# VH-VL binders against p38822r5to271: the designs that were tried, part 49

Target 1, 267 residues: p38822r5to271
Amino acid sequence: LSIGNEIKDSFKETHKWVQNNLKWLKDIEQFYRERAKLEKDYSERLSRLSAEYFNKKSSTSVPISVGDTPTTTPGSIEAAGVVAWNEILSQTDMISKDHDQLSTDFENHVANQLSGLFTKLDMTLSKINGFNNDMVNKKDNIYHELEKAKKDYDEACSTMEMARNRYTKASNDRNKKKLDEKEMEMNKCKNEYLIKINQANRTKDKYYFQDVPEVLDLLQDVNEAKTLFLNDLWLKAASVENDLGANVSKRLQAANSVVKQNKPSLN
Short names: E, the ipSAE of ESMFold2; O, the ipSAE of OpenDDE; V2, 0.75 times the mean of E and O plus 0.25 times the DockQ between their complexes.

## First folded at step 20 (VH-VL; framework fv_rovalpituzumab)

Design KO (at its last look DockQ between E and O 0.00; V2 from the best seeds 0.00; counts 0 for: pae E 19.9 > 2, placed apart)
Fold by OpenDDE, look of step 20:
Structure KO (fold): chain C 267 residues (1-267), chain A 127 residues (1-127), chain B 107 residues (1-107)
Amino acid sequence: as target 1 above (267 residues)
Amino acid sequence: QVQLVQSGAEVKKPGASVKVSCKASGYTFTSYAMNWVRQAPGQGLEWMGWINTHTGSPTYADDFKGRVTMTTDTSTSTAYMELRSLRSDDTAVYYCARDSSFGGSYKTPNYHGMDVWGQGTLVTVSS
Amino acid sequence: EIVMTQSPATLSVSPGERATLSCKASQSVSSNVVWYQQKPGQAPRLLIYGASTRATGIPARFSGSGSGTEFTLTISSLQSEDFAVYYCQQYSYSPYTFGQGTKLEIK
């Protein structure tokens, strides 16, 4: 009895543990959705910033050290700084787009995948729980039948005893017949009770030594699957962010190449 | 027998909404996820999303997010797919399809395919 | 999204001959590939799941292989009823995209 209770509790606890782990996936999902939101916000702000300074640039003149009236000459050394600045702003705008892409990547390649993973595992968990419930119900039904059989047997015994007492008090053919009938009924109930005892014992053994362990293994499998898929998604998250880094690096390299052409000497 | 029976053909105007039903029979409705797939005339298949029929939790393809709603009625074993803001390019045959992911081994909850399909529902969007 | 590319677009084969259909993923999808058969005016029918497991009721002449990015559906000896359009699908990453299909026609 004690062992049975412990095993039963084990399922409940394990199920709850797995369920909590799946809920954890929702938290992780939310985390990456929030990250996506931040990236999107950053992208938009950066884009606006770059645009603002493009406009600002167009409205300003670059002072030239030679002459009272500075004139910007396209392609001139004096204009090189402006060219470099334009490139920096242009690349900044591109970087803003890269962040937008990261936002999208976090949403589509990580958060949505986590959502999908949760759905799959949650369904699996539901199936497992359903199986467990079925097994429990079967077991409970057998025990219910056993209790019924016991009650019937007890009642039959009582009835037989009454008949016996009646026969003892008045030994006649009628009372004898009644006693015989009640004895037969008692024996019938006894046999049924014995059958139910055996059936209950077999069911109990199967439930605790085969079914429950199997269900626990299934729960473990769900948890392991969760871990494996989650790891893959974490790696994917890192990958898309690394891609951003790579893109940003390329943008900066492009800008730097132009900056290096901004020579300090006029001659 | 296991089968999915979908609602009849629909003709809609652009901007309207359509709700397609899919009634399941012959199996435990809440034991299998339900997918929705569409196929434009003469085109290939496009996965729209799926719904956990036990919990009611849907997962949508990104292209349909905000425009599609998948629901279930467990009492009638019926899945529903509503598509809003219809456009001409939404003209297609829409299928519901049962997910078979929960057959056999449960060690890895991988997708095992859509093993039962509805007959399809033609939705025509025209002005 | 993951792009599934099927080849060839059309495959002409004679009855009794072997047919080999290809499906390539733009990135690794492990073994989470499903094959469907679709005949005109009908819903798709599940053939293979998990890249290589034949669905219930599917004849032994159908087989699937592959992992990662390359997958193959093979029909060892074509029957008259096998001429149809075949689709592959990946279920590793949402959206669970289909290939564009291969039409298997009689030569």
Scores: ipSAE 0.010, ipTM 0.459, lowest interface PAE 10.2, mean pLDDT 87
Fold by ESMFold2, look of step 20:
Formats: structure tokens, C-alpha cells, sequence
Structure KO (fold): chain C 267 residues (1-267), chain A 127 residues (1-127), chain B 107 residues (1-107)
């Protein structure tokens, strides 16, 4: 009986479900923006730490003098242990820049892309909702036209029957002419009614068996696209963090090479 | 009072399985990870793994991977460790131990030490 | 897997003396070392975490030091209740391995 209500509830419920799934992208976007802020803060703190200890080394330079005229030659008295320490500080600062890069990559390649994905899919969802409203309005208009055509036909039938009754009671040329005119008007209304029935039947079949399934499929397509692109962005997030790990490993290998030259005096 | 109470001693045959329970009281169970550690007679301590009691996600030491299952029941504040395909060298006392912390601040140490231990459960595997 | 090697296996000392227990990691574990005390028939007791920080209720005679690969536990004036087995454990990398233990014995 009320098939139209069941279909209207299905679109409304599915649209709301998809819309809520799209809004979840904003939570994920915020997570990566906060991750980027944490990485930026860590980068800045680590860089300050390395600079503080590098500045301590610079401020403790020892004058080199054995006569009456003291001199200072920066870097000329460095021992192997000081060279190793300087390398550790230098690689620590480079690791801080690796974290700054991760912050930038999360922002640009993950968070901003999630924002763009949301905007594009939300706009698509709005278009799908517009198509659904247009289909419903077209169907409703065709049914209103059918109702009017039926009313016009019923009135023309009543008017013709009145003219027929007059001709039956007084069979003159004037009443015959009037009956013929009303019969022509009724036939015109009948043809219009039949045209509207055909239009309404075609519209009903298209709406229920083609248009509604298609808009529901379009809603599913939006959710599938969201999932596919979200998965790609999660994989990108993992990739940029893996790149950080590779760069940090390279920094530590460079530091280790210098540290290994700081050998005790054993012979 | 913070306390971990384990199930009683067990005697098993080779090839069987054993499931040890560890009931926590006096603290919020889901706020602290649970470790399992065993000690063979006259031997040292061996870390078996831990479980995140909030999520139920375990991490197993490689030597036990494939033979051990760690689970929790948050409604009873109880952790479980099941060891399958028992061998005679699995004879040991099995401890549950609460991890003190997985996080910290730049002003406090990051704790991975086990600050509360169960009384231990002796599992004997003999034919 | 990181191997934690304790030395000596057994240390015989008199009450009132200083004991120094060593723990070496096969690779750097930063300061992520804990020390436990275990008496016969009892569960281990947490002594030191973060290589050098005493757990709550641990007497001041216990101290820890070290970073990287070399760690020590020092007991500055041994009491009769301190004779036990001591374990170090690293928590930098899973599996979080223990040393084999050092038994601290009277004389």
C-alpha cells in the first residue's frame, strides 16, 4: 500500500548514514593535524637541546698559549672524544629536522588531503540529494496533471450526459448540435486523460524501478569512494612515517661511524 | 590495597594446555598493562608478553609466539594466560605483573617496570 | 633480541660492606633498565627504574647508575635482609629481556 513511504525512508536513512561517515573524515583530519603539531613541537625542543649543548662547547673554548701572548684557535685543540660528541649533537639536530619534515608531510599529504576529500564528497552528496528531490518533484507534478485531467474528463462526461438527456427529451437540431459539441469536448478530455495515464505509468515505472535504485547506488558509491581514498591516505601516512625511520637510521649510522674512531689508547 | 591473586598450582601432561588466571583488585584494571613472566625451578626470570587491558591486544615474546594466548575479562578484572603444547621444560612458576606505566612526561621517567606482582602459579609438566 | 648479562653470578659479601652488581646489554638500551630483588619463595620486588630512580619505599642504600650498555646496582651498607637474587631487565625493545641474575650471599 504505501510503497512511496518505504522508499522515501530508505533514501533518507542511507543519505544520513553516508553523511555521518563523511563527517568522520573531519575527526581523522584533526587527529593528523594534532599529530603534526606534536611532531613540530618535538622537532623544536630537540633542536633547542642540541643547540644548548653545542653552545656550551663553543663557550668553553680554551686559549692556547705557552708564552706571554695568549692566543685562541677555535677547533684546533679538539680531541677525538669532542669530535664524536660534536657529531652526536649534529646528528641530533638533523633528527629534529626529520621530525619537522614529518610534521609538514602529515599536514600537506594527509590532513589537507582529508579536508579536500571531505569537501569533494560532501559536494557530490549534495548533488545526489538535489537529483533525488528533482525526481520526486517531477513524479509529483505528473500525478497532479493526471488528477486534473481526470477531473476535467469527469466534468466533460457530466456535461455530455446533460446534453444527451436534453436531446432525448427534445430531439431538435439545436440540442443535437449541443450534444455533438459536448461529445467532441469529452473526447478531447478523454484523449488528454489517456495521455496523462500513459505518462504517469511510465514515470511510476522509471521512478520506482530505475531512478530510486540509481540514487541509492550513487550513495553507496560515495561511501565506497570515501573508504578507498581514506585507505590510500592512511597508507600515505604510514609511508611518510616509515621515511622518518629510514632517515633517523641513516643519521645514527653516520654518528656511529665517527664514534667508532674515538678509540681508547690500547696497543 | 593493590593486589594480584593467581589461580592455584597445576599438574599437566606433555601436549596439554594450561590456563592461569590473575585477578586484580584495588585499582582500575583497564589503566595498567598486564605482563606474564615465568621462572623455571632454579632459573632466572623470562618475560612472556603483555596485554593491553583496555583494548585486549596482546604482545608476545618470540619464544612463545604460536603457543601462548593472553586475554582479559574486564567485567571481572581478570587476566588470563594460556600456554598450549606443553613440554617438560615449561615447568615453572608463572607470574602476572602489572606494568607501572607506558607513558610519561619530559619531567618524569617513562615506566616499563612491573610494580605489582601476583603470588605465582606453579605449573608442573610431567608424564 | 637484546641479551642482558649480569656479573658476577654470585657475590659473597659481609653485612655492612658495599656491593656492586653489574648488568651489560648487548646493544644500547639508553636508560631503560629496571632492577628487581627476589627472595626465595617470593615474587620479585621492583627496586630501581629508569636505571637510577628508586621505587617508592626502597631504602636510600640502593642506588642505580648507567646508560647505554653498562649498568650498576650499588648497595652501600648491606643489611641482613639484602641477601637475595637481583635481576636487571631492559625495556627499550621487545622482548623485554632479563639478565640471568646475581645471587648476593653472606660471606
Amino acid sequence: as target 1 above (267 residues)
Amino acid sequence: QVQLVQSGAEVKKPGASVKVSCKASGYTFTSYAMNWVRQAPGQGLEWMGWINTHTGSPTYADDFKGRVTMTTDTSTSTAYMELRSLRSDDTAVYYCARDSSFGGSYKTPNYHGMDVWGQGTLVTVSS
Amino acid sequence: EIVMTQSPATLSVSPGERATLSCKASQSVSSNVVWYQQKPGQAPRLLIYGASTRATGIPARFSGSGSGTEFTLTISSLQSEDFAVYYCQQYSYSPYTFGQGTKLEIK
Scores: ipSAE 0.000, ipTM 0.363, lowest interface PAE 19.9, mean pLDDT 83
ESMFold2 (binder alone), look of step 20: mean pLDDT 91; pTM 0.937

